# VH-VL binders against Sex-regulated protein janus-B (janB): the designs that were tried, part 5

Target 1, 140 residues: Sex-regulated protein janus-B (janB), of Drosophila pseudoobscura pseudoobscura (Fruit fly) (p54365)
Amino acid sequence: MKILNCFSLIGQCAKPILRTYTSPAADLLKLPRVDIKEGKLRYLLLSVYIHGETKHARTVVRGWNTDSHDDIYYKNVRAMEKLGLCTKCLGGGKMDNDESARKIKIHGSCKTFGAANHHKTKEILLSSSKYKNFNITVKK

## First folded at step 1 (VH-VL)

Design f06 (framework fv_felzartamab)
Fold by ESMFold2-Fast, scan of step 1:
Order: structure tokens, then sequence, then C-alpha cells
Structure f06 (fold): chain C 140 residues (1-140), chain A 123 residues (1-123), chain B 107 residues (1-107)
């Protein structure tokens, strides 16, 4: 498998055209850490930040029922641009989110962006109100 | 054992329509991307269209966008290709090909192919 | 975006090594797949992810991919290997792209 690392790409964040009535800093602070679907899905670990100010980035988890990590990435880029925010990908993988059993399994990698730090993804999920009581397993 | 069987090909006039079917067996059909790949007489392979296991995503080659529609009926283990506004250059053997498994890291190979169904567009 | 170029034909004597090339810009940064097609038959996957062989494919088939060229190698070519060979990869959007095909003749 060939691994491509999104966070090593230059020019990934173009200066966004602001269309919100709130500041980018306020939008960044209100951004949900976790936005994932139920079921077997692909996920990305993403860094969201203000253009030109990478020191105050927020790390978020996004996962949907899709066969392409690129679909998740570009959908997030478009959503963040509306808020005046930039996106950098920190890698990805696969997730089995069984909400009825309160179990999440995280594993694998992303062809385009490489493997995420799955333990960091687990920490973020456990920090959320919805998933804090789930049994989350990382397989290598 | 995995089997893919295409049907619905035939002779059609330019501007006409045809619906191709691919009957799948031997695997969990709803879990796999399915594709149509065509081959004009004496020519090479050309990917036409693909659909995810749950039908949430569909992709088309630029040559068929707006004219062809891929769909599937998972309750019948059947893949379809609705072809409208057919042109002479659409004449080809159309293959049903299995892609990667939904929600599992996959690769871009086609591991199983049907025997194909011939579509001839002629006046 | 990406276009894959193959020689239209390659001829080899029985027992010799056949090499079929597939060229594209920065192709070595992508995975390449190879298919064998005999007259009147569907294609058969013979190499996936540059160099891996599916179960049931003879060991004489091997592949490589570096720079801008991928190569399918058939060692000790047999008469039954006479066929059309297609390389395949994908573009930046993940859409499938095929090479034009190479007719291998074993004389």
Amino acid sequence: as target 1 above (140 residues)
Amino acid sequence: QVQLVESGGGLVQPGGSLRLSCAASGFTFSSYWMNWVRQAPGKGLEWVSGISGDSSYTYYADSVKGRFTISRDNSKNTLYLQMNSLRAEDTAVYYCARGYEDYVWGSYEFDYWGQGTLVTVSS
Amino acid sequence: DIELTQPPSVSVAPGQTARISCSGDALGDKYVYWYQQKPGQAPVLVIYEDSKRPSGIPERFSGSNSGNTATLTISGTQAEDEADYYCQSYDSSGNYVFGGGTKLTVL
C-alpha cells in the first residue's frame, strides 16, 4: 500500500471567503469534536484552524458511510470554509460504530492520508457526551 | 462461489434506450461496490460507472454522464444500468465487475467479472 | 487526468521472458493492476497492487511499479499466456483508468 500524508501537503488551506456573522475564533470554539454516523464507516482525524494561525488548531473526528476518505475530506473542507476555517488531514482509518451495543472499533488506514493516531481518536470520542460511556477498541 | 451474470443487451437504434441487468450470487451483494466496464469491438476496456453497496454514492465516466444511470436492488441481488440517448460509440460488450467491500479498506482492482452482454447501437 | 500508455503489441518465443510496460505521470505514486483477456472471454485479474498475485495465478507472473512506469513480467512464457493485457490505475478523484492494452503473441 502507498501512503500519502495530507498534513505534509502545502497549499491545502486557501484563504476562505467569510460568510458568517460570527468570528472564526468563535466558530472554532463551537465546532463539535465528533461528527460520526452509526455503522461501519471510514473516518478522518482532522485539524481545523484559522487561516494563518495554526497554533490554535482544534482536532476533530469525522466519519460517514462512504467508500472514499476523500469524500469526507472535501465535504469537511467546504463546511469549514463557510465558517472561515481551514482543514488539514491528520490521517484516517475505519470505524465500526455499534451504538446499540455501545461499542466502537477503530482500525486501519487511509490510502490518501495514511493512518490516523487511533489512540488520539479514541480520546476525542471518549471526551464527547454521546460516546463517553462506550467501549472503544483500537486494533493495529 | 461468486457469479455475475449480465443480461439485457441487444440491438437498438441511435437515440434509443436499453436497461442492462447483472444478477449476482455467492457473496453478500449489498456489501460491495459494483461497476460497469465496457469494451467496444476490437478496442480496450473503459470503466463506465460504479455504485456503492448502499447506493449512497454513484460515479460515472464523463462519456456517459447525463445519459446513463446506475442503480441496484439489494433485495434481488441485481445491478442495473439504464442507458438513454444511445449513440453508435456506445456499441460495446458491457461487463459487470465487483469492486471493493463497503466500509472495509479496499483496493481498486476488479476481482470478479461477468461474461458480458453485447449492446449494438446501429440504424 | 492521468493517461496510461501501453505498447500495442509484444512478441516473444516460448520459454522467453515477456515484459509489458504501462506508463503514466507519477504512476509509481499509485497502485497498478493487470488483467489478462483471451478472445471472447472476460478479463482475469493477474496482478494487483503493483506486484501481488491472486490465488491461482502462476508464479511466472510478476509486476513492478516505479517512477512513471509499471511493468508486467511473464517468465518462461507459455503458449497459453497469449492474450491481451491491460493495466489499470485510478485518477486523483478515484475513478478507474485503463491502459490501451497490449497484445502478447507467443510464436
Scores: ipSAE 0.000, ipTM 0.507, lowest interface PAE 17.5, mean pLDDT 83

Design f07 (framework fv_felzartamab)
Fold by ESMFold2-Fast, scan of step 1:
Structure f07 (fold): chain C 140 residues (1-140), chain A 122 residues (1-122), chain B 107 residues (1-107)
Amino acid sequence: as target 1 above (140 residues)
Amino acid sequence: QVQLVESGGGLVQPGGSLRLSCAASGFTFSSYAMNWVRQAPGKGLEWVSGISYSGGSTYYADSVKGRFTISRDNSKNTLYLQMNSLRAEDTAVYYCARESYDFWSGDYMDVWGQGTLVTVSS
Amino acid sequence: DIELTQPPSVSVAPGQTARISCSGDKLGDKYVYWYQQKPGQAPVLVIYQDSKRPSGIPERFSGSNSGNTATLTISGTQAEDEADYYCQAWDSSTDVVFGGGTKLTVL
């Protein structure tokens, strides 16, 4: 039933009132694709896009030392709306980010949004400068 | 050293309420997610409810959703289960269990209390 | 939604190998945990992450998980191993799912 909530929120992004002439497209391009903490995390795979322009969505990874996937989702929604951007969730899971050992392990699911495509999450992490040399494993 | 002790069980009439407590000792209670698991007489284990380390997230089995409320007081190292609108089917031994987090797993229950019996007479 | 199915009972002679199965759709894609429960006592974790033993659990206990079936194996079964055994998995639609339990009798 929680996957229906995620689906029902897709495209439900009101046109934001911009305070400056800063382009949402410029903000989307500057958006970090990875923003995760060290340690045992809950994470979400999120699609960020300009209202009405889902064709040019950017997929980002967000993971924090929180006890709720919903916290990650709603904090991201609020941050993105400030930039004139919309968010839809592509699922989530758990991650153990051991930066000292340069190992990241990804698995599991999110109660609200279901499991993310963990292999896509791995690709995004490896594309970042900080995590490109990490040993990243997706558990069954 | 690490212990969980349940209390608050007893006899209640259908439609009544009970509040169960689970006192934790020997570990940093505020760092662990906690669960309630029940077992009806002569039957198997059934997960009832779970709560995150901070109390910010709660989870319930469909059979108790809307009737039971899980909560915790980290300053008192105590877990609670408020049970309302009790039914004969809720008769069971109620265990509290600590949720360990292994690197590869979704979580498992490594420490259990002795249980407290709840009887809903019909 | 995953449902875990266990045989209600398994019997084995002392010193023989006991095998207790736990079946569920694509269960091999999830971690399985095994709990032992003796009469009047709380459950005790005996296997976590399919095949790992907690400190203090005898090495005669082992586990596996592949395809649709997880198996708890007790080699050289002893009288004190007589108990109810429950498998458990983590489900995306709920936090915890238990199997129905298997009574192991050592005769």
Scores: ipSAE 0.007, ipTM 0.545, lowest interface PAE 12.8, mean pLDDT 83

Design f08 (framework fv_felzartamab)
Fold by ESMFold2-Fast, scan of step 1:
Structure f08 (fold): chain C 140 residues (1-140), chain A 122 residues (1-122), chain B 107 residues (1-107)
Amino acid sequence: as target 1 above (140 residues)
Amino acid sequence: QVQLVESGGGLVQPGGSLRLSCAASGFTFSSYSMNWVRQAPGKGLEWVSGISGSGGSTYYADSVKGRFTISRDNSKNTLYLQMNSLRAEDTAVYYCAKDSYGEDYYYGMDVWGQGTLVTVSS
Amino acid sequence: DIELTQPPSVSVAPGQTARISCSGDNLGDKYVYWYQQKPGQAPVLVIYDDSKRPSGIPERFSGSNSGNTATLTISGTQAEDEADYYCQSYDSSLSYVFGGGTKLTVL
């Protein structure tokens, strides 16, 4: 039985700090929107934001060959924490990134986090320089 | 009709080499990842190797890494397995299998060939 | 990484329910696939994504997956269901992993 779903949880945030917000804001703007490997992947759709400033949240795509959905989530939480940023998971799925053929297939769900909005994931991939001309298909 | 046909199996001595082929028809070959799965006489199924649709990514079971090479020629709709430094324990029926598509069965294999027997014997 | 364990054999009478287990650490956190293999033939996918049937597979085949154990259930087992059954999942590297197989005899 799966009882945990990050869709229902509050975001994972850095500890409160008494610094200016200019450094985290700059890091948020520099954050790559897409960071995925080639091949058969698990992926997550994640919202990244500054503690207390959800209006400027960025939605990013992360997918890797060897990590579980949970490991992708926690690796991202740790990376974002170093930048003073918070992470909220919007769901996940599976991805086949065949870069030589310029094809990406997106489908499925994550047992822990539920299914991402795969059409939103496709939109983000197509907005990137590397993947903008790829043939991207979305399945349930 | 979707079909996979293996060939190239036969008798080979330990330390020898053999190249298997899998001819695909009835689907857009370059759009699907392909796999080799083997079965020793009287034993269970063992995944050997996999390759992405474009051929850009390859995967191997630890038991065959460094000895076997998977490749494909999308212009000929053909999958290959080059087997070097063969051992007695490589004796098996070798199946060609296509990855599933649609919904969530992407890590399953929905179409299989009839298999080709490889016997490694002195 | 993950190792899948199946009982080597299961016997049922015609019309009885057959249950074949597949056990692995935290298997319920992964998807499981089931294959049927008859003597001299290639495997046939009968269940995907824990519980779904491919087109053409009879309604009597069903699956479940929870905790450490996935189960293939064949209700009202028929003589033609006699075969070897294999479960399959994937490891942390997304490489395919098969169970050892279960021989189902219908007598």
Scores: ipSAE 0.007, ipTM 0.517, lowest interface PAE 14.8, mean pLDDT 83

Design f09 (framework fv_felzartamab)
Fold by ESMFold2-Fast, scan of step 1:
Structure f09 (fold): chain C 140 residues (1-140), chain A 121 residues (1-121), chain B 107 residues (1-107)
Amino acid sequence: as target 1 above (140 residues)
Amino acid sequence: QVQLVESGGGLVQPGGSLRLSCAASGFTFDDYGMNWVRQAPGKGLEWVSGISWNSGSIYYADSVKGRFTISRDNSKNTLYLQMNSLRAEDTAVYYCAKAEYSSGWDYFDYWGQGTLVTVSS
Amino acid sequence: DIELTQPPSVSVAPGQTARISCSGDALPKKYVYWYQQKPGQAPVLVIYEDSKRPSGIPERFSGSNSGNTATLTISGTQAEDEADYYCYSTDSSGNHVFGGGTKLTVL
């Protein structure tokens, strides 16, 4: 995976080595849109797609308590490759997920991948069952 | 209602330059990618250039790389196309098109009425 | 590289069904979009993501994408449907490809 490709519209993705018994399309449909931890996080907005195809791609939010956005990106690349899927980064930022107060603050940028469209991230979070009633604020 | 209004087209000599503008209204301009698509007289549609919502990603058709520059000013809701080293084959109506995404890939949901660029001696 | 191929023209009588094809490699793996262009006007999106109709587009317009061919179908064709129709798709490398266009004549 090349980091520069995260700034392009599509990016290049070598054909993944498939290690699973399910089809890539089936695995893509089962992929959760939101997977974030509680607390002060780095996050990425990612497009996950089948190599060579634009149909069935999914935009997902991933956020963890990590010191580098690269950790989130490469962990997702490794996980997706096992399913025969490719990852394109749409940018990132920081997130403060206060689940006890039902408040999420999204802001900032990613040194490696640039800023995500935080309003799109908010839309995805609000579409999820867990976060649909949270107070989500976008800054910068 | 979404509106895109192009301007800046006209007659120019080969090797000359023109700057096209597209004024956008009726949507949150800084949330969407924008594109230029052209159509030569009596011919089909050809994608020219695209720019992401924050100008972080910019792409050009091979036919215009190195000669055209796409840019946007989100504070003015305006898209631009700077065209240099113009050739007779660049003669076309240039359309401004709003991108919409299908899982991260652009398609064009709204178009302006176009502005004619004629490159002739 | 594969192009999107459309017939150059299709003719239909008013009230009859028009079918416009768009053929290309790996089309079932890609979304297809259809644009209508009337003389002197900008293109208008009439079908997105293979088969979905934007708000304001008459229900007589429908689309499909199977095999190596996508099809735009106009049922009960009206005089105002006379136009050029372009299919469009993008690939995972960011290439934006339009078909050559089909002139629909209603007479």
Scores: ipSAE 0.065, ipTM 0.698, lowest interface PAE 6.5, mean pLDDT 86

Design f10 (framework fv_felzartamab)
Fold by ESMFold2-Fast, scan of step 1:
Structure f10 (fold): chain C 140 residues (1-140), chain A 122 residues (1-122), chain B 107 residues (1-107)
Amino acid sequence: as target 1 above (140 residues)
Amino acid sequence: QVQLVESGGGLVQPGGSLRLSCAASGFTFSNYAMNWVRQAPGKGLEWVSGISGSGGSTYYADSVKGRFTISRDNSKNTLYLQMNSLRAEDTAVYYCARDTEYQLPYEGMDVWGQGTLVTVSS
Amino acid sequence: DIELTQPPSVSVAPGQTARISCSGDALPKQYVYWYQQKPGQAPVLVIYEDSERPSGIPERFSGSNSGNTATLTISGTQAEDEADYYCQSADSSGTWVFGGGTKLTVL
């Protein structure tokens, strides 16, 4: 396993790429809170923040069809660094996203990062326009 | 009941080594970042070291970097601090403290042990 | 490496408002946390993320963080509030830093 959470510690984030047409604060504000696929997913609850600035942290949900939570984490780290942002993992789990039935089941844990606070994940999903009317259940 | 219990403190001579342990119970240990914080006699609090829930990231105060090593065994619900090349100024009560659940490391320490005294003296 | 400065002592009469300051250049960009420590005991978190109060902490405790100064406010101070109070924040290097502590005396 690579260096976990090293580049996402407050003040320890890898050097961000300079963006002259937008600031990290603007990028953070425009960041989607929810980005998940349909089906049986692995998911992570992530904190995204500006290097050295904890007050601007934003909690986001990311999930897709993959056999590794690490894949989700490192792809997010790479994407956020291009925006001048740092990533911290708050844990993970599994998600069954049945969009046709408007049902989401959140459960389980992540080998690397431990279990996320699934109730916090549910709250974030329900705050989004796409998932606000879904029946979302949390299990062990 | 959520509890942290430190052990391993004692008297050591300058240049010696000591290993502290912190036994966690009542919560899912692997979900929390953990810290060691010390307090010299009659002085204030000083953060020493921190470790992520997975153990993949470790952090140290400049005063202990290269001498102390933080580690954890999530299968045993135990946090460790290996202290080498001890100095008189390392004399302190060492506290084990839990960071808040599912937050950024160093979000705040909501559960503390009672501490274990380390005395570095000839 | 960032210093957090607290007054070494604050005195207040029972029932009056106590205010404890914590100053540092990083505070506009970092959250502040407050801990209460009574003699011979481990610290207790009383305020997190500038102004949030943990469950079980009396409502008379409140916090703020404005400019380069954070303030812990104890309204209607009681004898049991006599303790040392420490502020804490992260520096730009990602390490925790504690203030020097303030001894609150309730006359």
Scores: ipSAE 0.007, ipTM 0.544, lowest interface PAE 12.5, mean pLDDT 83

Design f11 (framework fv_felzartamab)
Fold by ESMFold2-Fast, scan of step 1:
Structure f11 (fold): chain C 140 residues (1-140), chain A 123 residues (1-123), chain B 107 residues (1-107)
Amino acid sequence: as target 1 above (140 residues)
Amino acid sequence: QVQLVESGGGLVQPGGSLRLSCAASGFTFSDYAMNWVRQAPGKGLEWVSGISGSGSSTYYADSVKGRFTISRDNSKNTLYLQMNSLRAEDTAVYYCAKVDEYGSGSYDAFDIWGQGTLVTVSS
Amino acid sequence: DIELTQPPSVSVAPGQTARISCSGDNIGSKSVYWYQQKPGQAPVLVIYDDSDRPSGIPERFSGSNSGNTATLTISGTQAEDEADYYCQVWDSSSDYVFGGGTKLTVL
């Protein structure tokens, strides 16, 4: 069995370092579920939760025009940590967000985290006000 | 069998125009992003332009922005490149290339290429 | 934006291992793809996602990618492997970026 060096740094959850103006529970409830750019994106499906309190985890979609899924993961970890929240990656993939045509294609996988459940990603996108009427295609 | 066949290349004067076509077969054309990649005689590969499966998003290399227009007709399984204001440095073999989306979707690679069509810009 | 640098040429004897490098800033954070092109022919994808082979590509082709250098390795090099080889990445700012190409000569 080989040890994956990248996993030694990924999938960790730390105690809140920075004091927030609101409680972690309140911050978790206010998190946007969807935060994606237009165009060709790499995306991650992420679980966000309070350290030691997994029963109230919220699943969010993050996608940007970036060179690496790791970039999305680490930026989210830093942002969540400031709110007293922890991040677990549920996998990733690729997304073509064509907002003018109201069409999104979701497919593929993430080298570091493997493929996300793309059907769950589609469900989350359709639950948002901006993307609720989009034609969203998922490859198996 | 997946196949791409280019046509429309030829000799043109500087400042002239050409329209390239790429006929696709053996796959669901509208499901895949398509690209044009060129190669000047004796030189390396250079990406020129790309288009999403729906045709709604287009992308261009800085060297061709404002002069070239990529488009597609999904009802005819055909990709196009309209080339205007051609320059001597546009002389190249132009390849039509498909992005891999066979179901793995794990890479941004050109899995299928046409044989290319030569465009020569000369006086 | 990223620029990919390849040696212009590499020479190996038949049966020896050829190694072709592709250097770029933080290329190890990107997925690298390799293409083989023989004279008068279209390129053929031989490696995707740094190290995976498409169906039909011989096992002697392998790849690696870490830090600032990606490498295409051809073990037990055969005469038919003589070709130009190009590395490629996708970059959010530049879209598709190709290396300058390496001519592999099997002497």
Scores: ipSAE 0.006, ipTM 0.534, lowest interface PAE 14.2, mean pLDDT 83

Design l01 (framework fv_lutikizumab)
Fold by ESMFold2-Fast, scan of step 1:
Structure l01 (fold): chain C 140 residues (1-140), chain A 121 residues (1-121), chain B 107 residues (1-107)
Amino acid sequence: as target 1 above (140 residues)
Amino acid sequence: EVQLVESGGGVVQPGRSLRLSCSASGFTFSDYYMSWVRQAPGKGLEWVAYISSSGSTIYYPDSVKGRFTISRDNSKNTLFLQMDSLRPEDTGVYFCARDEYYDSSGYPDYWGQGTPVTVSS
Amino acid sequence: DIQMTQSPSSLSASVGDRVTITCRASQDISNYLTWYQQTPGKAPKLLIYDASNLQTGVPSRFSGSGSGTDYTFTISSLQPEDIATYYCQQYDNLPLTFGQGTKLQIT
């Protein structure tokens, strides 16, 4: 289930304005797949793509200490627009990132965007060098 | 123009082996994930294997795991499917397909014409 | 595994008709869905990807919509060359899984 409140949340992307010699394709390849904080987080699973080219999309995980999933979404939209990229939200949830114990627990949902595919989130985390050896659990 | 041409199909007895090949042209083969998809007579499509652009990441569904082996030779623009311990239920047309990569998974965007495989005695 | 269920399994329509077929996933697939057209004896052809994006070179009479678990494929004005079996497929998670297909016939 996904909850859509307005056009800004439906996942449409305005054509980006480019200001640098770096191409959107180059920026997409350099984009880190994982950007999460330590502690009890809200997280989103996001698709990042070049305007008009969703087939070349890249799925990324973003999470930090915030009271709102919307905050994570809009911060990512603004950051991606500076790189000539578009963002679509694939859902979210909650995460407990205990880096000292090397444990991550993923569960829950996002009221605005619905629950992410937490197993895909786990796959992405395990593909990163930092979290490759973490014990990552997904709740039912 | 993207072209994929399969070969190696035929009629074999249960328990035997068969090797399928797919020759790719019209695109940079080494940049793409590749798949094999099969279709039993009068039935729907079933995905049976995929391989990453470098060959390092491979996946099989449980129906063929341990019996089928996907591989590629990027220097020859060729994809292979080694099929061992064939069963009657493996009968079908086998399609080679190019996958548009969507992070950890993809979808076939171009398909070959298929090569028929019949397993019967 | 994610199960994909199409409806109807077959349908008959006249040239010029609006045709719709549906695809339901057993779990949320986040719009990671394709639609393929297969003419008997030929390879499948990609029509729609990412639930609603038209593949280059595909006629505009074909469209896709939906979200979450429920997706729809539409032909706005059926043409004789559209006689085929249509398949949906999810690519949200491995293994990749297809719907059982919808056979379209013209009366």
Scores: ipSAE 0.000, ipTM 0.506, lowest interface PAE 15.0, mean pLDDT 83

Design l02 (framework fv_lutikizumab)
Fold by ESMFold2-Fast, scan of step 1:
Structure l02 (fold): chain C 140 residues (1-140), chain A 122 residues (1-122), chain B 107 residues (1-107)
Amino acid sequence: as target 1 above (140 residues)
Amino acid sequence: EVQLVESGGGVVQPGRSLRLSCSASGFTFSSYEMSWVRQAPGKGLEWVAYISSSGSTIYYPDSVKGRFTISRDNSKNTLFLQMDSLRPEDTGVYFCARGDYEYWSGDAFDIWGQGTPVTVSS
Amino acid sequence: DIQMTQSPSSLSASVGDRVTITCRASQGISNYLTWYQQTPGKAPKLLIYAASTLQSGVPSRFSGSGSGTDYTFTISSLQPEDIATYYCQQYNSYPLTFGQGTKLQIT
């Protein structure tokens, strides 16, 4: 597949089939902000929004033990489209999630999408119930 | 002042076990990721084990997986490598190395021990 | 596994020369590359990390550059104490892998 960039992908979001008038808005509101694994991860910072309504978006963090940021991106796109939602990648990086020590270290970039705003990623992690008491450190 | 000192190397027969230790001083050991790297005589460097600062995350290359076990005791500032089912191919100098995660380099090794020699021969 | 191909395997140069060593990864490593210096009988010393960031206390004559799969290490003006074997290492993914080394000698 062709190399992805965040700008061109905004226009590629498929129009979802709606069950009711409130389904995508309800799905967006219920969407978990954080979904990451333990250990050394690749992660993406993603903007999720309703197709055709870009002014109301939710920023989420997704990270898994994988060799490819693209794998995280495509799995997220597929999951969000099932909920009537579109995804835009805001960049990525690497993360070391040491849950036993309650430490998370964030740095680096994504080859396909560039570096995420790691300070925004930290803010989102600290807003979650699971990670609110973690020592989270960021670097470029 | 920052120092890593390996011990426990020696000469052993194939199939036997050996336990290496690495004593850390001059820094907060519990805040750093650690690795073991070996070097066969006249050859290059080969990474053999990684452990996170808490000990919860561990990685090995296929060449030693199932035979080597990395562990750490943060209360004693000590890193260990338990080597079981040793083979002649495991012969080399074994270095412990500190991952420079304070500088966000991850698995870039900023401090190394002097190395301890391991010889596996029949 | 990511294979690191380092070249040349050995080289000879004169004091004051500009020396260049290259390292190629079998896949993109997003600048997660280090360069080490090892003198015989001693442990390696970290010179450069993140492809181009000089380790604290390392002389400015050492530099690194590159991106994607191709990386370069340069000594701008070779000094006698630079006689050593140099290694690159990727830390983009596990297992961590090293180049085979470049043995630098002064003529």
Scores: ipSAE 0.007, ipTM 0.545, lowest interface PAE 13.0, mean pLDDT 83

Design l03 (framework fv_lutikizumab)
Fold by ESMFold2-Fast, scan of step 1:
Structure l03 (fold): chain C 140 residues (1-140), chain A 121 residues (1-121), chain B 107 residues (1-107)
Amino acid sequence: as target 1 above (140 residues)
Amino acid sequence: EVQLVESGGGVVQPGRSLRLSCSASGFTFSDYYMSWVRQAPGKGLEWVAYISSSGSYTYYPDSVKGRFTISRDNSKNTLFLQMDSLRPEDTGVYFCARELDYGDYEPFDYWGQGTPVTVSS
Amino acid sequence: DIQMTQSPSSLSASVGDRVTITCRASQSISSYLTWYQQTPGKAPKLLIYAASSLQSGVPSRFSGSGSGTDYTFTISSLQPEDIATYYCQQSYSTPYTFGQGTKLQIT
C-alpha cells in the first residue's frame, strides 16, 4: 500500500450518499469497541463516525497478527463502509495479549499513523466485559 | 543476575524424540515471552519457537510445526522444547532466549549457552 | 516469510578500521531490526535493537542505522575483541528470521 495524500489520514467514508443505508446510527451504537486476537499483535486506535457527524464518533480498538498496521486500517475501512460509516486512525502500536494470564502489554507506535494514546486504549479495554479484570500495562 | 541454563541435549537416531529444558533465574520468568533458537554446525541462527508469558500462545516456523512443542512451567521457572520425529537437519546447538520485556522490537536480550543436539544414524 | 540477506558474508579488516555490514529485508520491516554478535563457541550477544538503539553496556563504537528494507551496522574503530560473526534479525513479522551472518576477521 501507498500513502497518497492528507485526506487518507483525515478519514475515509462510505460510498456517496446516493446509496441507501438502513441503520448507520444504530450500527455505530452496536459496534464492538474491542476486537483483538491473542498473542503478539499490531493494533490501531480508530475513530468511527457517520459522514458529516464527527461529534458522535466512537473510538474502537482493533488488533491482529498481521504484516502491517495498514492492513488493519484498510480492512476496518472496508468493513465500516459496508455499514455507511467512516474511519479515521488515531495511531497505533503493539500489544501482547496473554488471555490465560489475563495480562495485556501495550507499547510502541505505528510507522504510518504514529503512536496511539495507549492510556486511552487501556481504558477502552478495561471497559469491555472480556478484559475488565485484566492486568493491563502501558510502556512507552 | 539473569541466567538461562539449557539441558537435555544429546545424540539420538532419526525418528526419535528429545526434550530440552531451560532453567531461568534472576528475573520474574512469568513476565516474559521466551524463545528457542538453533544453530546447525558451521551455519547461522534459526528461530524455532516462541511462547507467551503464561503459555497460552505459541508460534512455530513451518520447518518444525507439528513436530516440536514449546511449553513452560512458571512455578518452576522452566522452559521446555519437546522435539518429536527428529531429522538429521534438526542437528545443532539449541539456545533458550528471553524476549526483552520493555522492547517494542522484541530483541533477545539474554541467551543461554546452548545445549547440543545431534540426530545421526 | 521475510528473507534477510547480509553483505558481505565475510570481511577482513585491520585494527582501527571503520567496518560496515549491511542487511536487506525482502520487504519493509519498519526498523524492527536487531544486531547480534557471536564469538566462536558462545551464545549470541545483543548489540543493537530497533535498528539504531544501543543495548546498555555495549561499546559506543558500535552503531546501527537504516529504515524500510535497508539497514547498516557499523564499527567505527575495529578492536581485536570484535572478531566474531554478526547477525541481523527481523521481528516485524513471524516467523522471526535472521540474516546468514557476516564473519569478521582481523588481518
Scores: ipSAE 0.007, ipTM 0.567, lowest interface PAE 10.7, mean pLDDT 84

